# VH-VL binders against Protein RESPONSE TO ABA AND SALT 1 (RAS1), part 31

Target 1, 230 residues: Protein RESPONSE TO ABA AND SALT 1 (RAS1), of Arabidopsis thaliana (Mouse-ear cress) (o04515)
Amino acid sequence: MPNTSSSQSFTIFVDGWLIRHRYFVEQLMCASSLDETNRISLEEQQSLVAQFLSHCLQYYQEKFASVSLAGDNVFTFFCPPWFNSYAKLILWVGDFKPSLVFKLTEVSVADLTRHQKDRISSLKSETRRKEREVMRDFALVQQSVADPPVMLAARRVGAVGMVDGEETDLEEAMEVLKAGMAAAMNNADQLRCSTVGKVVEILTPPQAIKVLRTIGQLHLRLRDRDQERA
Key: E = the ipSAE of ESMFold2; O = the ipSAE of OpenDDE; V2 = 0.75 times the mean of E and O plus 0.25 times the DockQ between their complexes.

## First folded at step 16 (VH-VL; framework fv_ramucirumab)

Design u3 (from t5 with heavy chain Y101F; at its last fold request DockQ between E and O 0.72; V2 from the best seeds 0.81)
Fold by OpenDDE, fold request of step 18:
Structure u3 (fold): chain C 230 residues (1-230), chain A 121 residues (1-121), chain B 107 residues (1-107)
Amino acid sequence: as target 1 above (230 residues)
Amino acid sequence: EVQLVQSGGGLVKPGGSLRLSCAASGFTFSRYSMNWVRQAPGKGLEWVSSISTYSSYIYYADSVEGRFTISRDNAKNSLYLQMNSLRAEDTAVYYCAREGFEGSKYGMDVWGQGTMVTVSS
Amino acid sequence: DIQMTQSPSSVSASIGDRVTITCRASQGISTWLGWYQQKPGKAPKLLIYYASKLESGVPSRFSGSGSGTYFTLTISSLQAEDFAVYFCQQGNRFPWTFGGGTKVDIK
């Protein structure tokens, strides 16, 4: 039976998505450069920002759909084989921590106004509050691993087999766990998208382009396996 | 009006060279990836090459790799296909096509009118 | 390379008929599939992108469905202007590949 990887539908999607992602990152890089030859109009900058945000949104929509509709294994997203070792260090509920966007903004934009800084600070506080909420919910799901059906199965590791009915109980318990994990991941993903969107709303188009460039590049770097050889 | 206007092509002997051009108008050319697609007489469509907005990413079909070169000049809103070492099997109508990116739009949404390339002894 | 198998190669239909064209990919391509219409002596025209999204200006009688390896293009009520050749194209991995085409002829 071809080991249909537990996340085959999403991984296949991402192959195509990454092609377009590279194109966007290229555009963002050029648009953020001081080279007059690559200057695009303000309208085009706004369009680029909007398109990139849509592109990112598509990623998370398909991620959710792959788990909820296509039957991809949600657990794979918490230890993604497609991420490199560095990416795994910064994983929070299946991807980067939403509040990371603020750090990326800080390093990408040097000319923030006082008003922008104040707004970003407020948003940061709100985002962190929401992160804690997501984490609480996630922790509850994690604790469910200690539920009797799962623990019984774990204790029987190496034993002769499961008793009649125990397999069904385990399957049901696993489905509950998966559903909880999927929900937590979805909430986290929504927070990610929302946070990026709100940051962009505070920024001018040129500033937004710099931040989005950094985010886009980060996503590519998280998948780059060549860095593991260094 | 958004359009792609092609030029070049014609009759060439095997081993010869041709350069195709595609001029873009009505949109910001530098924001779109571009493609070449060809169609042999009475046959289906065959992808030939793709180039990203600022040429960082270029792809070729195996059938043309090493012989064809895709390039673009964003300042001139122009796409090019340099075809070297042409073969009889390269005989086709060649189309330039824009890759759409609007609202998660994908696919080749704008096409040139096509240019006939005939490779014959 | 991803092989795209399109069926049927040709179909004869009458105005008002429902026409369905299928495209199969040799491997999973998610929803990275486009449908094109080509009339004689003309460049192809994009009809459907991302397997099911209707291109702007395309009549609603055209619809696309499917994911993974199996896709369909449906014309709910064939019109006189719909007699053409239709192609599917995968955009999941390079090289891009097209189906062999389906000719829709008048019965």
Scores: ipSAE 0.893, ipTM 0.961, lowest interface PAE 0.5, mean pLDDT 92
Fold by ESMFold2, look of step 16:
Structure u3 (fold): chain C 230 residues (1-230), chain A 121 residues (1-121), chain B 107 residues (1-107)
Amino acid sequence: as target 1 above (230 residues)
Amino acid sequence: EVQLVQSGGGLVKPGGSLRLSCAASGFTFSRYSMNWVRQAPGKGLEWVSSISTYSSYIYYADSVEGRFTISRDNAKNSLYLQMNSLRAEDTAVYYCAREGFEGSKYGMDVWGQGTMVTVSS
Amino acid sequence: DIQMTQSPSSVSASIGDRVTITCRASQGISTWLGWYQQKPGKAPKLLIYYASKLESGVPSRFSGSGSGTYFTLTISSLQAEDFAVYFCQQGNRFPWTFGGGTKVDIK
């Protein structure tokens, strides 16, 4: 544990990223107010939305790079230390489920038009289908480790008198598993980014700011390592 | 034309007070966090204080905490540093600098011209 | 506090030379590292952000690399206007801290 792993290095990145994230949440909170003295132009609202999305994209770009270097540490990204204990109970493939954004939109926006609701409903169905696809592909990777040839090699490694060929087979199986886990994480993150982007495209800038404020606030609360006693 | 124009500064005796100002123009001030950075004559750069875009997060260097107060007025596009209980070691050129996100950029990309604060008996 | 150590403290160089400046952090800072140029009597100027990204209007002869605790600034072919003091700065955790500076002088 004295050696810096890819997941520990990513935790260090997140510390700096969260400082800037707090500043974005401040801006989103102020821009969502109805106070005339604090209302910014539609062009500035569009800019704020674009910059926040780019800020979030940077997070996932750094995560992808870290997952690609993880090797044996890839498992930590599925139960990541940069989320608090309560957040870990609701994770889907190491982060929040893409379809959560639809619930957050419903809570955050009171003035969706009928056309917007129809488009969001269609997107929700598409997103849930893609979520199942990610889980199916991940399950197939897990099954490849549990198939009899791999299980026989793993059982023999646990016994005395290992043969060289058996160790090589286990190493190959573990490399397949690690690559598959990294691919599943990347596919999940791509779906997360795409889904939020598509929701924002359906919304007006004022609506998008309210949704992104709620997303940003949630991310802060579920990464807080310093919690008040109940 | 993106600018930070500083004012204030001057000579003050130890224990005295001074208020620095930094006026922003050519950009949306409320989109940027702000910093004060100082440089003693012939020395390197020392971060002094930071304030978030809407003042919810404020930080100070240990050497100035309790004596200096950073503030901003987004309606006036202005940043301030109230310096109390000044010491000889506070003698420096003080810079204001903005930091924000533009694409993947995080850094102090625009600086004021600097103002000299001299604490001398 | 994260201490930033620059090396060398000064460099004597001629126009056209390749100059490399290093910066070491006492703790990991990921890629939250900026490079600044300062000429006498002037405010610092941002050159490189996020360890390796070139600020707008900065000549392409400047480049940055590194992550974690070890970073470099390279000037591929020194020009007359590049004689200045260079600072690294970490932006991972408060307090923000600067390196001690590297003065690039005429050989």
Scores: ipSAE 0.779, ipTM 0.908, lowest interface PAE 0.9, mean pLDDT 86
ESMFold2 (binder alone), look of step 16: mean pLDDT 92; pTM 0.947
OpenDDE, look of step 16: ipSAE 0.857; ipTM 0.948
ESMFold2, fold request of step 18: ipSAE 0.777, 0.775, 0.743; ipTM 0.907, 0.905, 0.890
ESMFold2 (binder alone), fold request of step 18: mean pLDDT 92, 92, 92; pTM 0.946, 0.945, 0.945
OpenDDE, fold request of step 18: ipSAE 0.886, 0.890; ipTM 0.960, 0.959

Design u4 (from t5 with light chain K53R; at its last look DockQ between E and O 0.90; V2 from the best seeds 0.83)
Fold by ESMFold2, look of step 16:
Structure u4 (fold): chain C 230 residues (1-230), chain A 121 residues (1-121), chain B 107 residues (1-107)
Amino acid sequence: as target 1 above (230 residues)
Amino acid sequence: EVQLVQSGGGLVKPGGSLRLSCAASGFTFSRYSMNWVRQAPGKGLEWVSSISTYSSYIYYADSVEGRFTISRDNAKNSLYLQMNSLRAEDTAVYYCAREGYEGSKYGMDVWGQGTMVTVSS
Amino acid sequence: DIQMTQSPSSVSASIGDRVTITCRASQGISTWLGWYQQKPGKAPKLLIYYASRLESGVPSRFSGSGSGTYFTLTISSLQAEDFAVYFCQQGNRFPWTFGGGTKVDIK
């Protein structure tokens, strides 16, 4: 088998995933219009919502598998080549911040009821708390690799070469960091999926279609190649 | 019953035209992308063209681009292939096929019965 | 274009035998690979999608594996109804491409 890194393998997966993503965005755009020739029933709208969420779940399932086997490649997932340069400026743990969905909902839906607004506000607060918890848990991993014995071993590698035991300690610290980065990514992705799912549960199918259309369109735009003065 | 029923094949002379039709039933047609795939007698499968769920994305094999036109009418649950400037090498059985989407399935899961196109003389 | 090279071109086997068909892509295609069965005079039938997932109604003796550039279809215990031609197809990028096919003859 070719010696392809997990991040390169995931990039190739995303190429195929985006072809199907475009087809879903077409359906969401047409379902959200008031054009009578393009309206689908409420049952079909519910089905489209469920299938788009399943399509997105496929993406994160493949990402989970790739990150779990990344080894040294886990660092690439935090600065991913499948996003353009603009998107990289706003990444949180290698992907979009879960709470972004609330801004996209506000832009996409004009007819939220008071009950829906209250539920979304509560979910927003819960999501922001969980975002901080993800970052706190990763910070603890970072602290463990910045421990004085590890820093002393790292200085010795740079100055005089490896001493038995110290090379092993540095290698173990790097393995802990890589495992912690993979765990942080997985926790962040779980929160991303859960948050979108909970927003969709609060919304009616027509409202959910509009939000998911906006999410889908944004993802296409932020994965386009960078072009100067386009 | 989920099915695709094809029509429009036949014998034509080189340079002629023919239009293939594919009628869908038993499923929501506008939720599937569609493909045309051909098979010359005794040969393998060759992809010809694809059209997205609302026609925003259309693709052709190099061998047919400029001569064939894929289209769909979601109101009539129908897929079409207009074939112009036909050549002997276009002789094949032509299949329409939908691309599946359920359970993260992405493959051609429903096929029409096939329509023979013969270009000779 | 991504070329799909399928081997063997044909195989003869007895009922109950294990049959393995391979498919190699000229470029990486991740897991965007389907397997199709075609019986004489019939349209192709989807067996395996996403390299390893069985389509509804396909017997469990069929299995698929692989990712990247190398894929296999295995029939664990060949049955009389498995006489057919088998094709792989990549769905990673256009143009879609098929392997050349493998004819499975039952002795």
Scores: ipSAE 0.771, ipTM 0.907, lowest interface PAE 0.9, mean pLDDT 86
Fold by OpenDDE, look of step 16:
Structure u4 (fold): chain C 230 residues (1-230), chain A 121 residues (1-121), chain B 107 residues (1-107)
Amino acid sequence: as target 1 above (230 residues)
Amino acid sequence: EVQLVQSGGGLVKPGGSLRLSCAASGFTFSRYSMNWVRQAPGKGLEWVSSISTYSSYIYYADSVEGRFTISRDNAKNSLYLQMNSLRAEDTAVYYCAREGYEGSKYGMDVWGQGTMVTVSS
Amino acid sequence: DIQMTQSPSSVSASIGDRVTITCRASQGISTWLGWYQQKPGKAPKLLIYYASRLESGVPSRFSGSGSGTYFTLTISSLQAEDFAVYFCQQGNRFPWTFGGGTKVDIK
């Protein structure tokens, strides 16, 4: 069986996931419309929100599993082939920046209460702090590549080739790097999920639907390859 | 009770037309994507068509593309399949089926009872 | 189109037997696979979704496994009500496609 890489496997997953994602986005669009014909009950709105969050969670769960098994392919997840060129410009640790959710909330919801604004502000500060932590950890992992042993090995490869034992050291260093990168990715994804969840907890169902619609639409835009031709 | 009740079908000559209906009850019909699946006598299952909740996304099998039209009326909780230019090969029991979404299910979890379509000269 | 190859086409078994049905996809479909049971004159019933998740109300003797291109449905201990035809279905890409079916008969 052709050894499908973890990234390829995840890409295949995403293809199926996107089919359902379009369906959810369609529902969110209709639910957020002022058209009386599309009016749904509060209970139904809550259900829609919950189901969409579950749908999103599935994506990151599958990604987590794939990243954990990716080995050498872990680097592919930082510049994923399932994203278009535009998406690649705005990626933070392989996906959208968690704090982007707050901007999307601001754009999507015009009727936030003072209490909601205060809560969102607090959450935003916390999220940004955690983003910095993720970035620090990521930076530390990257710095490990510049460690003297690795650099010496790299220099030798360029000059006379690797001597006995250096290959092993380099391999070990690479494994540490890969593990660190995977951990950073997972932490980032967790932060993404957590941030969206916490924002939704602050919002009413109608407000949440508007934000999730925007987020859902963003994901479609980031993955739409046909937009690169336009 | 969650239910899909089908109607329509019957005997038709080649080149003829039929319209199948599927009435939903016991759930919010407008939140679910719907499918038509058919089964020729003594044969396996064949997917025919899918339609999203608000009809933005419609898909057909190649075998029916251009001849069949899937549609829905959410106000009436109804799914339809207009079948034109029917062929002998279209002879089958036709099922409407709901695509679930709970807990990332995404399977056809509710089916109608089926309706027989016979195309014969 | 994604071709689904199901095997065996038929199996004869006794009550209490372990029955295994396999489904192979012509290309990777991740875990976007469902299993259905169909009894004579009845509509199909969903048993397993997302390759390994048991549908509500389905007995625990049914289990699904697999990912990518190879999938398995297992009945750990066959019961009288389990004699039926089983189908796999991929939901990764349109068009949806089904396996050819496996008839489970009483020995």
Scores: ipSAE 0.851, ipTM 0.946, lowest interface PAE 0.5, mean pLDDT 91
ESMFold2 (binder alone), look of step 16: mean pLDDT 92; pTM 0.948

Design u5 (from t5 with heavy chain S104T; at its last look DockQ between E and O 0.77; V2 from the best seeds 0.77)
Fold by OpenDDE, look of step 16:
Structure u5 (fold): chain C 230 residues (1-230), chain A 121 residues (1-121), chain B 107 residues (1-107)
Amino acid sequence: as target 1 above (230 residues)
Amino acid sequence: EVQLVQSGGGLVKPGGSLRLSCAASGFTFSRYSMNWVRQAPGKGLEWVSSISTYSSYIYYADSVEGRFTISRDNAKNSLYLQMNSLRAEDTAVYYCAREGYEGTKYGMDVWGQGTMVTVSS
Amino acid sequence: DIQMTQSPSSVSASIGDRVTITCRASQGISTWLGWYQQKPGKAPKLLIYYASKLESGVPSRFSGSGSGTYFTLTISSLQAEDFAVYFCQQGNRFPWTFGGGTKVDIK
């Protein structure tokens, strides 16, 4: 059986996931509309929010599993083939930047209370701090590749070829890099999930629906390949 | 109780038309995507069509594309299948089925009782 | 279209037996697979979704496994009420497609 790469497997998953994602986004759109015909109870709104969050969580759980098993393919997740060209320009550690959620919240919700704004502001500061931590860790991982032994090996490969033992060292270095990259990706994804979750906790169900609608629509735009032709 | 109750169907000549109905009760119909699945006598299951909660996304099997129309009325908690230009090969029991969305379910978890459609000269 | 090949087409078993049914997809479908049970004259019933998750109310003797292109449904100890036809269904891409079915008969 052709060894499907971890990234390919994840791509296959995402294809199916997107079908359901479209359905959810449609529901969120209707729920956020002022049309009396689409009025749903508070309980139903809460249920919709919970289900959508679960749907999103599934995506990152599957991604986590795939990244953890990706090996050499871990790098593909930083520039995923399932994203369009536009998405690739705005990617932070393989997906949207967690702090983007706050901007989307601001755009989606016009009736935030003072208390909500204060909570969101605090959360935003925390999220940004964590983003910096993720980036620091990521940078450290990248710097490890520039370590003298690795650089020497790389130079030798270019000039005379690798000497005995250098291949092993390079392989080890690559494994460390891959592991570090995977860890950074996972941490970033966790931060994405937690940030969205915490924002939703601050918001009322109607407010949450508006934000999640926007987030859901964004995800569709980032993955829609046909929009590249427009 | 969560239930799908089907109506319509029957005997029709080739080239004729039928309309199937599926009435939902016991759940918020407007929150669920719906499907039609058919089964020819003594044969397996064949997916026919799907429609999203608010009809933005509709899909058909190639075998029925251009002849069948899936629709829904959320105010009436009803799913429909308009079948035109019927062929002998369309002879089957037709099922309406709800697509679940709880967590990671995404399966057809509720089915109607089925309606027999017979296309014969 | 994604072709689903189900095997065997029929199996004869006794009460208490372990029964395994397999489903192969012509291409990768991740875990977007469901298993259904159908009794004569009745609508199909969902047993397993997402390849391995048990539907509510379904006995624990039923289990699903697999990912990618190869999937299995297992009945650990066959009961009298389990004699039926079983179908796999892929939900990864439209059109949805079903396996050909497996009839489980009494030996």
Scores: ipSAE 0.749, ipTM 0.895, lowest interface PAE 0.7, mean pLDDT 90
Fold by ESMFold2, look of step 16:
Structure u5 (fold): chain C 230 residues (1-230), chain A 121 residues (1-121), chain B 107 residues (1-107)
Amino acid sequence: as target 1 above (230 residues)
Amino acid sequence: EVQLVQSGGGLVKPGGSLRLSCAASGFTFSRYSMNWVRQAPGKGLEWVSSISTYSSYIYYADSVEGRFTISRDNAKNSLYLQMNSLRAEDTAVYYCAREGYEGTKYGMDVWGQGTMVTVSS
Amino acid sequence: DIQMTQSPSSVSASIGDRVTITCRASQGISTWLGWYQQKPGKAPKLLIYYASKLESGVPSRFSGSGSGTYFTLTISSLQAEDFAVYFCQQGNRFPWTFGGGTKVDIK
């Protein structure tokens, strides 16, 4: 019987989620094919886009729940076992960087209008600003616990030879760090979901299917524990 | 109306072959993965095989692998199970079932009426 | 393979009774658990997916709960049409596996 932790429980969820993910990617590949026999109606394309976004949202909802219960296990979410070793080299706050979607859009879609390009460019700038904000906020949490001179100074001011609470102060600092890590992960995931959603809103259904196909294919290649190729 | 209508089945001798069909209507067939599930008389449910929306992923129960072949024809909205080298223990009602998915949904939400397969000398 | 163990194998109940059926998985399956109802001579019908989500058109007297390895199906006030066999099924990893079933009978 495997040990059950928040990250292990999430890995078990992901096993089932990946089965459905493969089926969605199969549909996205066929819907984006130039072969006329595989084309689906605009209404079906809209449905496929909506369902794939709901499928991705399910992943992050379960991740949010798991991170909220993580305790010490939150550290594992920053170097997660459900990504292969190659994928771990490119992670940002335990998952793919939100702004990656703009590069994937660029390589997947050749027919953006000028207006779409302007809206995507604005979104890209805002997303990068929010990425920096997530990192800044987490760095401030790390700084608040990295060297507790306030704790040391308080000991010296109240020095009567006995300073109870030093173990409690370290324990408190670790709880602050764990909470800050969980907050950073949750904020990053919210930005990931929001960014993909907003890009899809700018795109036509055929364009969105091409982007989501590329996103889905990348997720499969970098999550296969037996794969060592890019 | 969303439907799965099954055909095929019947009595065959051990070692014989049979082909089951399942025709879909009232929904976009290529959006759903499909399953075969069987139930021996008076017994519980046993999963037999699954096929993904465009046949890229196919799975079989150990008891039937190498003898049964699942396939689908999305242009005809049809699912098939080719059963070869039939054994007495393959005697069952065979159901086709689609898998629904709306993010969190994964269950077999629409089932055919069932087709009896009897393997007997 | 993941074994699904249901209990009880049968229960006798009256209209209006509360009925609880349990399902245990031999390995963790997260919330990838469905519940099915089967009436004599009919195909199974999906009641609950993802352990606790009610399928469209299923009465609210049905509810599911659980995660990991232990799951329950509850019928809060049994009705005449609820006398059937109930199966759990895991959808976390192939092969899909079903519980042995629970027959709900009229007293």
Scores: ipSAE 0.789, ipTM 0.912, lowest interface PAE 0.9, mean pLDDT 86
ESMFold2 (binder alone), look of step 16: mean pLDDT 92; pTM 0.944

